VHH binders against Ferredoxin-fold anticodon-binding domain-containing protein 1 (FDXACB1). Designs and how they scored, part 6

Target 1, 94 residues: Ferredoxin-fold anticodon-binding domain-containing protein 1 (FDXACB1), of Homo sapiens (Human) (q9brp7r531to624)
Amino acid sequence: LYPPCYVHDVSFWIDQKKGFDELEFHTVARAVSQDTIISIQFLSRFQHPKTQQVSLCYRLTYQTCDKALTQQQVASMQSQFRKEIQQHLYVIPR
Key: E = the ipSAE of ESMFold2; O = the ipSAE of OpenDDE; V2 = 0.75 times the mean of E and O plus 0.25 times the DockQ between their complexes.

## First folded at step 2 (VHH)

Design a5 (from z06 with G50Y T59Y; framework vhh_8fcz_2; at its last look DockQ between E and O 0.04; V2 from the best seeds 0.00; counts 0 for: pae E 14.3 > 2, placed apart)
Fold by ESMFold2, look of step 2:
Structure a5 (fold): chain B 94 residues (1-94), chain A 120 residues (1-120)
Amino acid sequence: as target 1 above (94 residues)
Amino acid sequence: QVQLVESGGGLVQPGGSLRLSCAASGFTFSDYYMNWVRQPPGKGLEWVSYISGSGSYTYYADSVEGRFTIIRDNDKKMVYLQMTSLKTEDTAVYYCAREWGYDLSEFDYEGQGTQVTVSS
């Protein structure tokens, strides 16, 4: 009847020298989830007071149009997404 | 059990070079980012550098950039810190650490450290 909606946050340290490419972040999210991620919302920026390293936090909402997602499918997509951003965007998951 | 063992420290004059080593065991080494941190005399921990699990990216504190190089060998499960153009300010106990937290005291496993002393 009603497709489930899953919300997961992702946070990570960025490489300030190389910068953070938000467009590529969205591109990776669409690719690994096969467009199951229907929204990506920036939540916060944190700068560590001692190391000055910066982390970002985003909220991902997973939902399909016609089919039910399971928690296990979403967990797999989230895990893959975290690996892909590390590889392609020079970020360190928190 | 996870173990990290630092070595390679010593006494060196300003302008000199040292290479620190960290031998890792007890975990899947290539899955983890590795860090160097240091503690100067009478001061708190200061982050120095990290390297990704694959070795594809590195990052350095501004105070050491251009002088220090972090290197890993996933086959030997080793992390190195190649230090050149050493300054007296680099005097500290150096530690390697697995993965990175926003609070330096929350690193996964810190070894006993290796002392680096830079003086005339």
Scores: ipSAE 0.000, ipTM 0.183, lowest interface PAE 14.3, mean pLDDT 80
Fold by OpenDDE, look of step 2:
Structure a5 (fold): chain B 94 residues (1-94), chain A 120 residues (1-120)
Amino acid sequence: as target 1 above (94 residues)
Amino acid sequence: QVQLVESGGGLVQPGGSLRLSCAASGFTFSDYYMNWVRQPPGKGLEWVSYISGSGSYTYYADSVEGRFTIIRDNDKKMVYLQMTSLKTEDTAVYYCAREWGYDLSEFDYEGQGTQVTVSS
């Protein structure tokens, strides 16, 4: 039997002037999740046809064998992650 | 100032349906994921569902998956929770929340909540 895994998608607008550091994105994800994220998958890139703004979408998978991990805990970590990337990476969740 | 005003709660029989509403103001609504959480009698806060800013992504607690639907109207700055097949264990005060704290202690909500009572 495997411990439960939880999957969450995150989508956000990037600041094209400031750029997007994908490596830092992964680092923040690992830190906020306390290393419970086992997978970060890039899903899609979207450019708004009118505004030309660019958004990215990633899929995060949470799982750990070291401690109990509940759905609510993961949802909370996902929320914290959204806050951190907004503040640190200058992205806007969508 | 962030304001969240919940409504739509009430008394229903098991198997019934309710539609909760949350009116948001004081922030750029579409920039934030919105959540529904609930507090059953004598219990702590329980996360129920969230919806992304654009409405493209939704997620539900296992306990409500398939029965509840979260939707939002960014033009009206509204979040809704359509509840169907209600159970007695769904009885709780329901809150609309902008964010959920990492340690489940920080909870960004300003409303008084709306009471949902499921009883035969």
Scores: ipSAE 0.054, ipTM 0.543, lowest interface PAE 2.7, mean pLDDT 88
ESMFold2 (binder alone), look of step 2: mean pLDDT 82; pTM 0.838

## First folded at step 4 (VHH; framework vhh_8fcz_2)

Design g1 (from z06 with G50A L104T S105D Y109H; at its last look DockQ between E and O 0.05; V2 from the best seeds 0.00; counts 0 for: pae E 15.6 > 2, placed apart)
Fold by OpenDDE, look of step 4:
Structure g1 (fold): chain B 94 residues (1-94), chain A 120 residues (1-120)
Amino acid sequence: as target 1 above (94 residues)
Amino acid sequence: QVQLVESGGGLVQPGGSLRLSCAASGFTFSDYYMNWVRQPPGKGLEWVSAISGSGSYTTYADSVEGRFTIIRDNDKKMVYLQMTSLKTEDTAVYYCAREWGYDTDEFDHEGQGTQVTVSS
């Protein structure tokens, strides 16, 4: 049987003064997911018309064939990821 | 039924320490991230700290990093928040919250919270 695939989107405000390290973003995602993320796709960039703040949205796809991967496990990893990027990348999850 | 009961709050002076406790029941405790959130007077809920199901991962809000420590005991189904170097701005009602949701960071708590007041 084909292993289940889980897709989650993550959106966050970036700090334009501090900059956004996309490479670190990917690194953190791989670490938090224990290498179960098979795809990270940039979806969109949004700039708030009033505040001029910039937010980014990425789509993360989770899948593995060497161990069981449940929806709950992925949800937990996604939650952890949101917290990690906030701490490490100076972003604010939306 | 999910139940979370906070305790351990009180009045302390700035620079003091306090340890909060949360007793959980009604679910498989070790399967969930547990969080502490707080509501300062006149403000909304503010996330404070989180700990993974196994306890291997912890994270903190910038405002409490280095001062607060979140711990869990899965055998007792307890989550704790050790607070040190308390500041007046730490004054709030503290709640423990279970993480829930699919694609969002949603919290569920059943307790009344515990009041923490930091004042000289």
Scores: ipSAE 0.000, ipTM 0.237, lowest interface PAE 11.8, mean pLDDT 88
Fold by ESMFold2, look of step 4:
Structure g1 (fold): chain B 94 residues (1-94), chain A 120 residues (1-120)
Amino acid sequence: as target 1 above (94 residues)
Amino acid sequence: QVQLVESGGGLVQPGGSLRLSCAASGFTFSDYYMNWVRQPPGKGLEWVSAISGSGSYTTYADSVEGRFTIIRDNDKKMVYLQMTSLKTEDTAVYYCAREWGYDTDEFDHEGQGTQVTVSS
């Protein structure tokens, strides 16, 4: 009720040698969304049966204190977030 | 060099509790997601639990959720698995791992494991 929430999932392959820094993941999410991401929920870990490559999936909830967010603004933030985690966390989005 | 040394296994009765430990060295421990993995007798490897580098986020296989707790101490470079309400199906060799295989190996840096046997 009040401002709308937008929910988007992100999944990505992690770099085994670097590992995955979840604190940095949260930091990037808040920075890219200018704090409109209010919830980051881990959903799943998948290991590819042939390559043994590991991917993680998170659910992001976008909401502000006002009603300014649109679906297109959120989609743009989600797209930028996917780019930023690739560059800063050494992951490959799925 | 990277080393992971598991300990704390043993023989326990069903419903019992046990805490496993993993001592890590040779890498920047807090940068890495850490995992527990197990191998039941005569079966393949089964992922059990993972914990983020900061320790803020944990995940569990459905079969152990609510019974096992993964914990890390970044100052001591330790990962623990607190197991409660143990079942005979939990019998396995338990390994800690930094990451799951990026190549053909199933683990990336593993020790010899620690045996947990749940039997009456």
Scores: ipSAE 0.000, ipTM 0.135, lowest interface PAE 15.6, mean pLDDT 78
ESMFold2 (binder alone), look of step 4: mean pLDDT 82; pTM 0.837

Design g2 (from g1 with G53Y; at its last look DockQ between E and O 0.30; V2 from the best seeds 0.00; counts 0 for: pae E 12.2 > 2, grease 25.3 > 24.2)
Fold by ESMFold2, look of step 4:
Structure g2 (fold): chain B 94 residues (1-94), chain A 120 residues (1-120)
Amino acid sequence: as target 1 above (94 residues)
Amino acid sequence: QVQLVESGGGLVQPGGSLRLSCAASGFTFSDYYMNWVRQPPGKGLEWVSAISYSGSYTTYADSVEGRFTIIRDNDKKMVYLQMTSLKTEDTAVYYCAREWGYDTDEFDHEGQGTQVTVSS
């Protein structure tokens, strides 16, 4: 009765001129995962000392009780999420 | 192994134009954002431009916005930088790179670069 949980981190460089829209980040995550992401946790911010580029890191927890999830399905969702944030949020995954 | 080969540099007068090319091999080209970076004489690397894997999103450093255009051709595994209205401060060695960031021990560019010199 304990469906498996899968945890994956995502980190990315943001475009400081365009800013980072955290609400849109959450929206994209839930859309790509069909609402199987149940937790999105901010972990860290890093600013590169030479270039001043900023990266953010978030932890995503995948779980659902409505259908079976596998590691392969979650890895596919994570891969698609990385592609989608590039296009919608002006970020560069790292 | 990854190879990036830059070409198309040269000597131009201020206001002139050049098109730089980058030939990529040894990786799945369409899975990566591509970047141009440059190193002016006696200075460190400066990021210039990036292009998304489909080409639908481009971004530029403030100093080149409106003058430079980054282009990719995924079928030919090529990245280009079309440079116009060149200024003396654009003088640098230009590199293409798959990724720009700090997390590696080295900057993530594999080529020797191509020299651009803007001089009267």
Scores: ipSAE 0.006, ipTM 0.229, lowest interface PAE 12.2, mean pLDDT 79
Fold by OpenDDE, look of step 4:
Order: sequence, then C-alpha cells, then structure tokens
Structure g2 (fold): chain B 94 residues (1-94), chain A 120 residues (1-120)
Amino acid sequence: as target 1 above (94 residues)
Amino acid sequence: QVQLVESGGGLVQPGGSLRLSCAASGFTFSDYYMNWVRQPPGKGLEWVSAISYSGSYTTYADSVEGRFTIIRDNDKKMVYLQMTSLKTEDTAVYYCAREWGYDTDEFDHEGQGTQVTVSS
C-alpha cells in the first residue's frame, strides 16, 4: 500500500535586483503544504533572451502517510504556495 | 478570438511625450505578461517593455529605460506605454504583444500596430 503521490511544477520569474532566497522558498513550501511535500527539485533556469528576466522552475512532490491527500487538496496548496512566494520572495509565478 | 488593438501613435518632436494604448480581448488578460515591441523603419522587431501579470513587475530595454513606462489595467484589459523624452530613434510602429508560455520568448501580437514618429 502506497499513498498517492502528486507532482506539481512551479515556475516563476525572479527579481534579480532583490535576489531569490531559495532557503525561504523551501521553508514556505513546507509551511503551505503542511509538511506534505516530500521533495523539492530544481528543474531549470531560463533567461529571457530579450527581457533578460530569469525564471526558475521547481518540481514539488506531495505525499503523506498520515492523512488522505487528494489531488484537489494538493492543487489548492500549490495555488496558495504560488501566492505566498509572490508575496514573500519577490517572485512572480508563471 | 484573441485581439490586441494599439492606438495613440502620432507625430511628436524630439523630447516630446506620447501615450500608447493597447486594448486586449478574447483571452484572460491577467494570465499573460504583456509587452510592447516596435519595428523601426527598415529594421526588425525590437522588444521595448514588459509587464507582469498584475503589473507588479516591469522591465525595459536599455534604449528606453527611464523614459518609457509600461502600465496595465487588468479590469479594463488595457496596456499602456507612456513615452517621454522621445528620440528620433524611437520612431517605429509599436505593437502590443502578449507573452505566454513556459520558458518561451514568443510573442503574439494581433494588432495592426500604431505608428510613432519622432521628428523635428
């Protein structure tokens, strides 16, 4: 018996002037997910060739054995996560 | 259908100001970065400015930084480009372009563009 695993990617533009706090990124992810995130993986970095903006992409894996975790719940947490990082980390979710 | 309609272009003298407008329709406006691009005479398309989904972030080409301001109104589905201290080299057809996609530099502009001519 394996609990369901949900994977969501998050991509966002960073503010190069303000910097990106990756540690806080992880902290916020854990908090918003109520510790249901079992993995946060950096996937890619992209720099827009014209605007020179930089975007980062992370893969978040959700899974828990403690309670039922539905796809809808994870989607909600993912949405909230996007909002939180925008407010706290000077990033703009894509 | 996706539609972008630019307006506000005209003839101005160097040092003058002009405000361009772009009316968007046919899509969820707030889901897209919006851009202004321009095509000078005899030249290719040149990126000018971009604004994020909510307008919280703006960026500009070096050539217009400090002179142009991009603004968006998501309620009205409008994007604006306030141009100041215009130079002759700013002469171009200006287009409004939406930017969507994952790690892409593709722009989609449906508008006819608006002519901006800076001349003494």
Scores: ipSAE 0.015, ipTM 0.311, lowest interface PAE 8.0, mean pLDDT 89
ESMFold2 (binder alone), look of step 4: mean pLDDT 81; pTM 0.831

Design g3 (from g1 with S56R; at its last look DockQ between E and O 0.14; V2 from the best seeds 0.00; counts 0 for: pae E 10.5 > 2, placed apart)
Fold by ESMFold2, look of step 4:
Structure g3 (fold): chain B 94 residues (1-94), chain A 120 residues (1-120)
Amino acid sequence: as target 1 above (94 residues)
Amino acid sequence: QVQLVESGGGLVQPGGSLRLSCAASGFTFSDYYMNWVRQPPGKGLEWVSAISGSGRYTTYADSVEGRFTIIRDNDKKMVYLQMTSLKTEDTAVYYCAREWGYDTDEFDHEGQGTQVTVSS
């Protein structure tokens, strides 16, 4: 009855002119993970010194009480999440 | 094996138009942001434009916004760059690429590219 907790970070470039839709970001995270992501924390903002592009970094915590997640399941969810934000938001994963 | 084949380049006068094409194979095309990047003579790669996997979102470098349009067709696995109001500064070899990011701040382009020359 002690489900493991998995933490993964995601970083991505944003389009400053079109903006970053944080609500949609959370919505995609919940959908892809089937609501196993229990925490989404903003970590940092970075501006590339050569290109002036801006990236954001978020920390995702995966856990569920009603079934045990495996490392492979979480890795698959994280990989799919990176693809989904690329397809549905104005972001390019790092 | 991943393949990206660019075409549609050529010689054009300033103010003219061209449409570049990129045929993609060897990967799940709709899973990826697609990009155009260019290499002007004697310079490094410069990012031009990107389009999301669904086609919903597009982005452009400041230097081309309002003049260039990126388009994709996921059924045909094609990405296009419609260029208008071309300037001599747009002269470059143009490449399509699947991803652009800080951890790969220079591209290994997947194809040979297509030459665009804007000359009066």
Scores: ipSAE 0.006, ipTM 0.288, lowest interface PAE 10.5, mean pLDDT 80
Fold by OpenDDE, look of step 4:
Structure g3 (fold): chain B 94 residues (1-94), chain A 120 residues (1-120)
Amino acid sequence: as target 1 above (94 residues)
Amino acid sequence: QVQLVESGGGLVQPGGSLRLSCAASGFTFSDYYMNWVRQPPGKGLEWVSAISGSGRYTTYADSVEGRFTIIRDNDKKMVYLQMTSLKTEDTAVYYCAREWGYDTDEFDHEGQGTQVTVSS
């Protein structure tokens, strides 16, 4: 049997003035997930028609072979990830 | 305790170059965006440049874009501002500032800043 795979999307507004460090985004993701994220995929970019604010959406895939990984654990990591990127990367989760 | 110490300021002629340094301590340096801000004489604090934790993203105020370069060394816990093509309007006290959190527009700096004077 293959280990379970969990997929979560994250969307956030970026601060165009301060920029968005995608590599830092990945670094934070790996740290928060304890290296259980096996894939981070860019899904879409949206620009608000009135405010011109830009949002990004990524898909995170969680999976590990060397330890148990539950849906609840992943949900918790995803929640923490949203908090971390807000504080660390100057983004606003949607 | 958080500490930021700026250095490298001085008097230069217009068109000249100067490199500022900021030594950081007391926190996990790589976790924070680092900024340079400046206060021109008689004016308020003005944002100059920012660099992401990884150092891979940099942004600049329009007034310094193309002339200033912000760099960080996370191993040394240093952030630098290479200034070129300096103008008289670049005259200011320059501060190194730490930022944490999207909701905060407050800059955290412990140093006294470093004076940059551009004059012929």
Scores: ipSAE 0.014, ipTM 0.301, lowest interface PAE 8.0, mean pLDDT 88
ESMFold2 (binder alone), look of step 4: mean pLDDT 83; pTM 0.846

Design g4 (from g1 with T59Y; at its last look DockQ between E and O 0.05; V2 from the best seeds 0.00; counts 0 for: pae E 12.7 > 2, placed apart)
Fold by ESMFold2-Fast, scan of step 6:
Structure g4 (fold): chain B 94 residues (1-94), chain A 120 residues (1-120)
Amino acid sequence: as target 1 above (94 residues)
Amino acid sequence: QVQLVESGGGLVQPGGSLRLSCAASGFTFSDYYMNWVRQPPGKGLEWVSAISGSGSYTYYADSVEGRFTIIRDNDKKMVYLQMTSLKTEDTAVYYCAREWGYDTDEFDHEGQGTQVTVSS
Protein backbone atom coordinates (compact mmCIF):
# COMPACT_ATOMS: atom_id res chain seq x y z
CA LEU B 1 0.00 0.00 0.00
CA TYR B 2 1.06 3.64 -0.69
CA PRO B 3 1.30 6.25 2.05
CA PRO B 4 -1.64 8.66 1.46
CA CYS B 5 -0.64 11.25 -1.13
CA TYR B 6 -2.62 14.49 -1.58
CA VAL B 7 -2.21 16.92 -4.46
CA HIS B 8 -3.37 20.55 -4.31
CA ASP B 9 -2.82 23.36 -6.78
CA VAL B 10 -2.48 26.98 -5.69
CA SER B 11 -2.82 29.97 -8.01
CA PHE B 12 -2.23 33.60 -7.09
CA TRP B 13 -1.61 37.08 -8.50
CA ILE B 14 1.80 38.54 -7.72
CA ASP B 15 2.85 42.12 -7.06
CA GLN B 16 5.19 42.75 -9.99
CA LYS B 17 6.82 45.81 -8.38
CA LYS B 18 7.61 44.02 -5.09
CA GLY B 19 8.49 40.80 -6.88
CA PHE B 20 7.86 37.23 -5.79
CA ASP B 21 10.09 35.69 -3.11
CA GLU B 22 10.25 32.01 -4.03
CA LEU B 23 12.47 31.15 -1.04
CA GLU B 24 9.91 32.62 1.36
CA PHE B 25 7.16 30.72 -0.51
CA HIS B 26 9.01 27.45 0.15
CA THR B 27 9.70 28.45 3.78
CA VAL B 28 6.02 29.16 4.44
CA ALA B 29 5.02 25.86 2.76
CA ARG B 30 7.43 23.88 4.97
CA ALA B 31 6.33 25.61 8.16
CA VAL B 32 2.57 25.36 7.56
CA SER B 33 2.69 21.72 6.45
CA GLN B 34 5.11 20.55 9.19
CA ASP B 35 7.37 19.38 6.33
CA THR B 36 4.70 17.10 4.84
CA ILE B 37 4.89 18.87 1.47
CA ILE B 38 7.34 16.72 -0.49
CA SER B 39 7.02 18.50 -3.85
CA ILE B 40 6.32 22.01 -5.07
CA GLN B 41 6.05 22.13 -8.85
CA PHE B 42 5.70 25.28 -10.95
CA LEU B 43 2.88 24.73 -13.42
CA SER B 44 2.31 28.01 -15.25
CA ARG B 45 2.69 31.76 -15.52
CA PHE B 46 -0.24 33.73 -16.93
CA GLN B 47 -0.27 37.41 -17.82
CA HIS B 48 -3.67 39.02 -18.28
CA PRO B 49 -3.74 40.68 -21.73
CA LYS B 50 -5.68 43.75 -20.55
CA THR B 51 -4.50 44.37 -16.96
CA GLN B 52 -0.96 42.97 -17.40
CA GLN B 53 -1.30 41.32 -13.96
CA VAL B 54 0.77 38.15 -13.54
CA SER B 55 -0.57 34.93 -11.98
CA LEU B 56 1.51 31.90 -10.97
CA CYS B 57 0.27 28.36 -10.41
CA TYR B 58 2.04 25.73 -8.29
CA ARG B 59 1.25 22.10 -7.50
CA LEU B 60 1.82 20.96 -3.92
CA THR B 61 2.12 17.28 -3.00
CA TYR B 62 1.57 16.25 0.63
CA GLN B 63 2.88 12.89 1.87
CA THR B 64 4.39 11.48 5.06
CA CYS B 65 5.04 8.14 6.80
CA ASP B 66 5.68 9.82 10.17
CA LYS B 67 1.98 10.49 10.96
CA ALA B 68 -1.46 9.57 9.66
CA LEU B 69 -2.40 12.33 7.21
CA THR B 70 -6.11 12.78 6.58
CA GLN B 71 -7.69 14.69 3.71
CA GLN B 72 -9.12 17.11 6.31
CA GLN B 73 -5.68 17.81 7.82
CA VAL B 74 -4.24 18.51 4.37
CA ALA B 75 -7.19 20.76 3.49
CA SER B 76 -6.58 22.73 6.71
CA MET B 77 -2.86 23.02 5.95
CA GLN B 78 -3.62 24.18 2.39
CA SER B 79 -6.09 26.79 3.70
CA GLN B 80 -3.54 28.08 6.22
CA PHE B 81 -0.88 28.16 3.50
CA ARG B 82 -3.09 30.35 1.28
CA LYS B 83 -3.59 32.73 4.23
CA GLU B 84 0.13 32.84 5.12
CA ILE B 85 1.30 33.60 1.59
CA GLN B 86 -1.12 36.56 1.43
CA GLN B 87 0.46 37.94 4.61
CA HIS B 88 4.12 37.30 3.80
CA LEU B 89 4.43 37.41 0.00
CA TYR B 90 1.90 40.14 -0.92
CA VAL B 91 0.04 37.81 -3.28
CA ILE B 92 -3.70 37.45 -3.91
CA PRO B 93 -4.88 33.83 -4.12
CA ARG B 94 -7.20 32.95 -7.01
CA GLN A 1 22.85 29.79 -11.76
CA VAL A 2 21.28 26.72 -10.23
CA GLN A 3 23.35 23.61 -10.91
CA LEU A 4 22.88 20.00 -9.84
CA VAL A 5 25.46 17.34 -10.75
CA GLU A 6 24.63 13.67 -10.20
CA SER A 7 27.26 10.91 -9.91
CA GLY A 8 27.79 7.42 -8.51
CA GLY A 9 25.86 5.30 -10.98
CA GLY A 10 27.17 2.12 -12.52
CA LEU A 11 26.61 -1.54 -13.26
CA VAL A 12 25.76 -3.74 -10.28
CA GLN A 13 24.44 -7.26 -9.71
CA PRO A 14 21.01 -7.87 -8.15
CA GLY A 15 21.27 -7.60 -4.38
CA GLY A 16 24.13 -5.11 -4.65
CA SER A 17 24.50 -1.56 -3.36
CA LEU A 18 25.35 1.86 -4.83
CA ARG A 19 25.54 5.36 -3.38
CA LEU A 20 24.44 8.20 -5.65
CA SER A 21 25.60 11.77 -5.03
CA CYS A 22 24.25 15.13 -6.08
CA ALA A 23 26.34 18.30 -5.77
CA ALA A 24 24.27 21.47 -5.61
CA SER A 25 25.23 25.09 -6.25
CA GLY A 26 23.66 28.43 -7.05
CA PHE A 27 20.96 28.53 -4.36
CA THR A 28 20.48 28.39 -0.58
CA PHE A 29 20.63 24.60 -0.37
CA SER A 30 19.23 24.18 3.15
CA ASP A 31 16.02 26.08 2.27
CA TYR A 32 14.87 23.50 -0.30
CA TYR A 33 13.51 20.00 -0.35
CA MET A 34 15.67 17.74 -2.51
CA ASN A 35 14.29 14.82 -4.49
CA TRP A 36 15.55 11.79 -6.32
CA VAL A 37 13.60 10.91 -9.48
CA ARG A 38 14.32 8.11 -11.95
CA GLN A 39 13.47 7.21 -15.52
CA PRO A 40 13.55 3.52 -16.43
CA PRO A 41 14.23 2.64 -20.09
CA GLY A 42 11.19 3.46 -22.21
CA LYS A 43 9.14 4.69 -19.24
CA GLY A 44 8.19 8.04 -17.73
CA LEU A 45 9.68 9.75 -14.69
CA GLU A 46 9.09 8.07 -11.32
CA TRP A 47 9.55 9.89 -8.01
CA VAL A 48 11.83 7.93 -5.65
CA SER A 49 12.58 9.90 -2.48
CA ALA A 50 12.54 13.34 -0.84
CA ILE A 51 14.34 14.99 2.07
CA SER A 52 13.39 18.22 3.82
CA GLY A 53 15.75 21.20 3.96
CA SER A 54 16.75 20.41 7.54
CA GLY A 55 17.12 16.69 6.83
CA SER A 56 14.60 15.91 9.58
CA TYR A 57 11.93 14.40 7.29
CA THR A 58 12.41 11.77 4.61
CA TYR A 59 9.91 10.20 2.24
CA TYR A 60 10.10 7.19 -0.05
CA ALA A 61 8.13 5.60 -2.87
CA ASP A 62 6.65 2.24 -1.86
CA SER A 63 8.87 0.47 -4.41
CA VAL A 64 12.06 1.53 -2.60
CA GLU A 65 10.93 1.84 1.05
CA GLY A 66 13.27 -0.11 3.32
CA ARG A 67 15.94 -0.45 0.62
CA PHE A 68 16.93 3.16 -0.14
CA THR A 69 17.99 5.93 2.25
CA ILE A 70 18.12 9.61 1.33
CA ILE A 71 20.68 11.72 3.21
CA ARG A 72 21.89 15.31 2.91
CA ASP A 73 24.93 17.24 4.10
CA ASN A 74 24.06 20.92 4.13
CA ASP A 75 27.62 22.01 4.91
CA LYS A 76 28.86 20.27 1.74
CA LYS A 77 25.70 21.09 -0.25
CA MET A 78 25.27 17.41 -1.13
CA VAL A 79 22.32 15.04 -1.26
CA TYR A 80 22.86 11.28 -1.43
CA LEU A 81 20.82 8.20 -2.21
CA GLN A 82 22.07 5.04 -0.52
CA MET A 83 20.68 2.09 -2.47
CA THR A 84 20.75 -1.47 -1.09
CA SER A 85 19.18 -4.77 -2.17
CA LEU A 86 19.07 -3.51 -5.76
CA LYS A 87 16.65 -5.20 -8.17
CA THR A 88 16.57 -5.28 -11.98
CA GLU A 89 13.49 -3.02 -11.72
CA ASP A 90 15.73 -0.28 -10.26
CA THR A 91 17.55 0.09 -13.60
CA ALA A 92 17.08 3.73 -14.63
CA VAL A 93 18.73 7.10 -15.10
CA TYR A 94 18.60 8.80 -11.69
CA TYR A 95 18.20 12.57 -11.36
CA CYS A 96 18.28 14.86 -8.37
CA ALA A 97 15.69 17.63 -8.44
CA ARG A 98 15.02 20.83 -6.55
CA GLU A 99 11.49 22.16 -6.27
CA TRP A 100 10.77 24.60 -9.09
CA GLY A 101 10.00 28.30 -8.94
CA TYR A 102 8.01 30.91 -10.79
CA ASP A 103 10.60 31.90 -13.40
CA THR A 104 11.38 28.54 -14.98
CA ASP A 105 9.66 26.17 -17.41
CA GLU A 106 12.16 23.44 -16.61
CA PHE A 107 11.68 19.75 -15.86
CA ASP A 108 10.65 18.13 -12.59
CA HIS A 109 14.34 17.18 -12.46
CA GLU A 110 17.61 18.85 -13.43
CA GLY A 111 21.14 17.81 -14.22
CA GLN A 112 22.14 15.14 -16.72
CA GLY A 113 21.52 12.22 -14.39
CA THR A 114 23.51 9.15 -13.52
CA GLN A 115 22.81 5.71 -15.05
CA VAL A 116 22.15 2.76 -12.73
CA THR A 117 22.04 -0.67 -14.38
CA VAL A 118 21.15 -3.74 -12.32
CA SER A 119 21.73 -6.95 -14.23
CA SER A 120 23.08 -10.44 -13.74
Scores: ipSAE 0.000, ipTM 0.101, lowest interface PAE 15.1, mean pLDDT 78
Fold by OpenDDE, look of step 4:
Structure g4 (fold): chain B 94 residues (1-94), chain A 120 residues (1-120)
Amino acid sequence: as target 1 above (94 residues)
Amino acid sequence: QVQLVESGGGLVQPGGSLRLSCAASGFTFSDYYMNWVRQPPGKGLEWVSAISGSGSYTYYADSVEGRFTIIRDNDKKMVYLQMTSLKTEDTAVYYCAREWGYDTDEFDHEGQGTQVTVSS
């Protein structure tokens, strides 16, 4: 009845000096996923106890009703997303 | 409590190989992506590799793609990083890191990391 839904979390270290552009994060996510992401949720903030570096975690939900969407396709998009945010948002996936 | 313990680091020459291990406990291991990150001297943390809970999907940073292989053993609650063709720029403290998952409301772990030094 409902199309399959795939959920993937993404965590990344941010550059506190450069800042994190959450709007751009959403934009990149939508672009990479070809608009198959139906939800992006902030989950947590983690600060490394030793390095003091900060990471953020988001939950991405993939779903589409107008085309087939497989777990492998989503995994591929997730992988590309990790690369894109690293390149464009001054973050380091984790 | 979540616990991750890294091991297997050492001193190797460029072009050499090394296998890192991470022992996990305190959570449902197979439900979480596991990652390797590293901190080069004087630099911040750098993501290296990730593997899905089932092990079906692996991800690598461009800098290590084709040289590093991430593997997990869910029965042993272990994640490994097989490093080959090591370069001097791979020198870093390597940490095992768990991704946020469904089973916990908090993300917290302690790990000393394991030192990898690539030097001629």
Scores: ipSAE 0.015, ipTM 0.225, lowest interface PAE 7.7, mean pLDDT 87
Fold by ESMFold2, look of step 4:
Structure g4 (fold): chain B 94 residues (1-94), chain A 120 residues (1-120)
Amino acid sequence: as target 1 above (94 residues)
Amino acid sequence: QVQLVESGGGLVQPGGSLRLSCAASGFTFSDYYMNWVRQPPGKGLEWVSAISGSGSYTYYADSVEGRFTIIRDNDKKMVYLQMTSLKTEDTAVYYCAREWGYDTDEFDHEGQGTQVTVSS
């Protein structure tokens, strides 16, 4: 009886020398989704044993108040979010 | 060299509370996510919680969410785990670590850990 909830994960390689700006990551998520991302959960950090490259994985939960999101709307927001973090956070989505 | 020293473990009854501490040295502490991981008796390592370098973002395993709180003090180079509502399944050796691999269950741990035993 409540609006549906959609869960999508995002993972990406970070630039360890520049660092990962976690505040900006959350800011971009809220902006791209127009506040429909209601939860951002860190799942993991992976460091490649040979190259030492580091990737992070986050779980995003999409839901709106009083109106239902469709699967296609959420997929579009997720796709745009992946592009925006590449541009703003110097990360390479996986 | 990198050193992580855990402390604050002990024997506690179910429903009890403990606060674990981790003292860090030998690296630029504020540059790293810090994690708590645990090893239950006879089992492998299990990720518990993480905190961002700034301390602005915290993360928890589903099994501990709402009961445990991760805290860091970058001035003192300390990370803490405030545990409440402890259960017997929380019994484990607890380690702090700088890294957790999503695909490998891998940790960059240098300490011997601190034992937490929850028993009635």
Scores: ipSAE 0.000, ipTM 0.162, lowest interface PAE 12.7, mean pLDDT 79
ESMFold2 (binder alone), look of step 4: mean pLDDT 83; pTM 0.846

Design g5 (from g1 with D31E Y102F; at its last look DockQ between E and O 0.40; V2 from the best seeds 0.00; counts 0 for: pae E 9.8 > 2)
Fold by OpenDDE, look of step 4:
Structure g5 (fold): chain B 94 residues (1-94), chain A 120 residues (1-120)
Amino acid sequence: as target 1 above (94 residues)
Amino acid sequence: QVQLVESGGGLVQPGGSLRLSCAASGFTFSEYYMNWVRQPPGKGLEWVSAISGSGSYTTYADSVEGRFTIIRDNDKKMVYLQMTSLKTEDTAVYYCAREWGFDTDEFDHEGQGTQVTVSS
């Protein structure tokens, strides 16, 4: 059987003064997901028309064949990821 | 449904202070940026201030920077706008607005607003 695939999007505001480390973003994603993320895709950039803040959106795809992966596990990892990027990357999850 | 109720407006003299409040309900409050916007007489809606879900990030329009302070209480689901050194040009109906949706260009504000009048 083909292992289940779970897709989650993450959007966050970046601090333009501090910058956004995309490499670290990927590193944190891989770590938090315990290497179950098979794809990280940049989706879009949005600039708030009034505040001029910039947000980024990425699509994370979770899948593994060497262990069980449930929707709840992925949801938990996604939640943890949101917390981690806020702490490490100067971003604010949306 | 999303509900936002503003309060705290009033008449003040230039240089005075006023604190606005916004009570939010109908959504997971801490997950959304909250904003204050205002509509001066005869003018369109203009953005005033925003605060992130956690409250860690705040931003202000140039016109109010250094004079206004936005804060939130996620336990009470409240957003506040402390206004100081008020000017006549701050006169407006003030609205509380929920986070701007992705790829949208409109604030989500459904409250009636609260009138702030700065006049000598």
Scores: ipSAE 0.014, ipTM 0.329, lowest interface PAE 8.3, mean pLDDT 88
Fold by ESMFold2, look of step 4:
Structure g5 (fold): chain B 94 residues (1-94), chain A 120 residues (1-120)
Amino acid sequence: as target 1 above (94 residues)
Amino acid sequence: QVQLVESGGGLVQPGGSLRLSCAASGFTFSEYYMNWVRQPPGKGLEWVSAISGSGSYTTYADSVEGRFTIIRDNDKKMVYLQMTSLKTEDTAVYYCAREWGFDTDEFDHEGQGTQVTVSS
């Protein structure tokens, strides 16, 4: 029986003055999810013409063979991940 | 239902100060970024500032950085915008919002806004 996969996207505005550290983004994702995030896929970049803010969107895929993940567990990990990237990467969720 | 109610606007001279308030209800306030957005006369919406759910991270448009301060009080479910060193170009209707829409100039569940007028 194949373990279920859960896919969640995260979109956020970056602080161009501080820059966006993609390596740290991956590091936070692995730490918060205890390595259950198996894929982090860049989806899009948007720059708002009026405000000049830049938004990035990434797709996260959660899966592990070690134990069955539930939607509730993944939702909790996703929520924590959103909090952690805000604090450490200076991003604003959309 | 989500409700956002802005207040605190008024007429002020250049160099003056105002503090805007936004009362929020109908959602888990502390889990959302809050934004201030403004609409100058005859122009579209401009993003002004945002604050994280915990209040630990703030960011500002270049035009207001150093003059405006965004603050939140999660116990009271309030967001504030402390404005100082006001300029005539700060004249606008100010709105608070949970999110800044991608590809739109509209915010879901916006209040009616509060008018700020900076003039001699």
Scores: ipSAE 0.006, ipTM 0.302, lowest interface PAE 9.8, mean pLDDT 80
ESMFold2 (binder alone), look of step 4: mean pLDDT 82; pTM 0.837

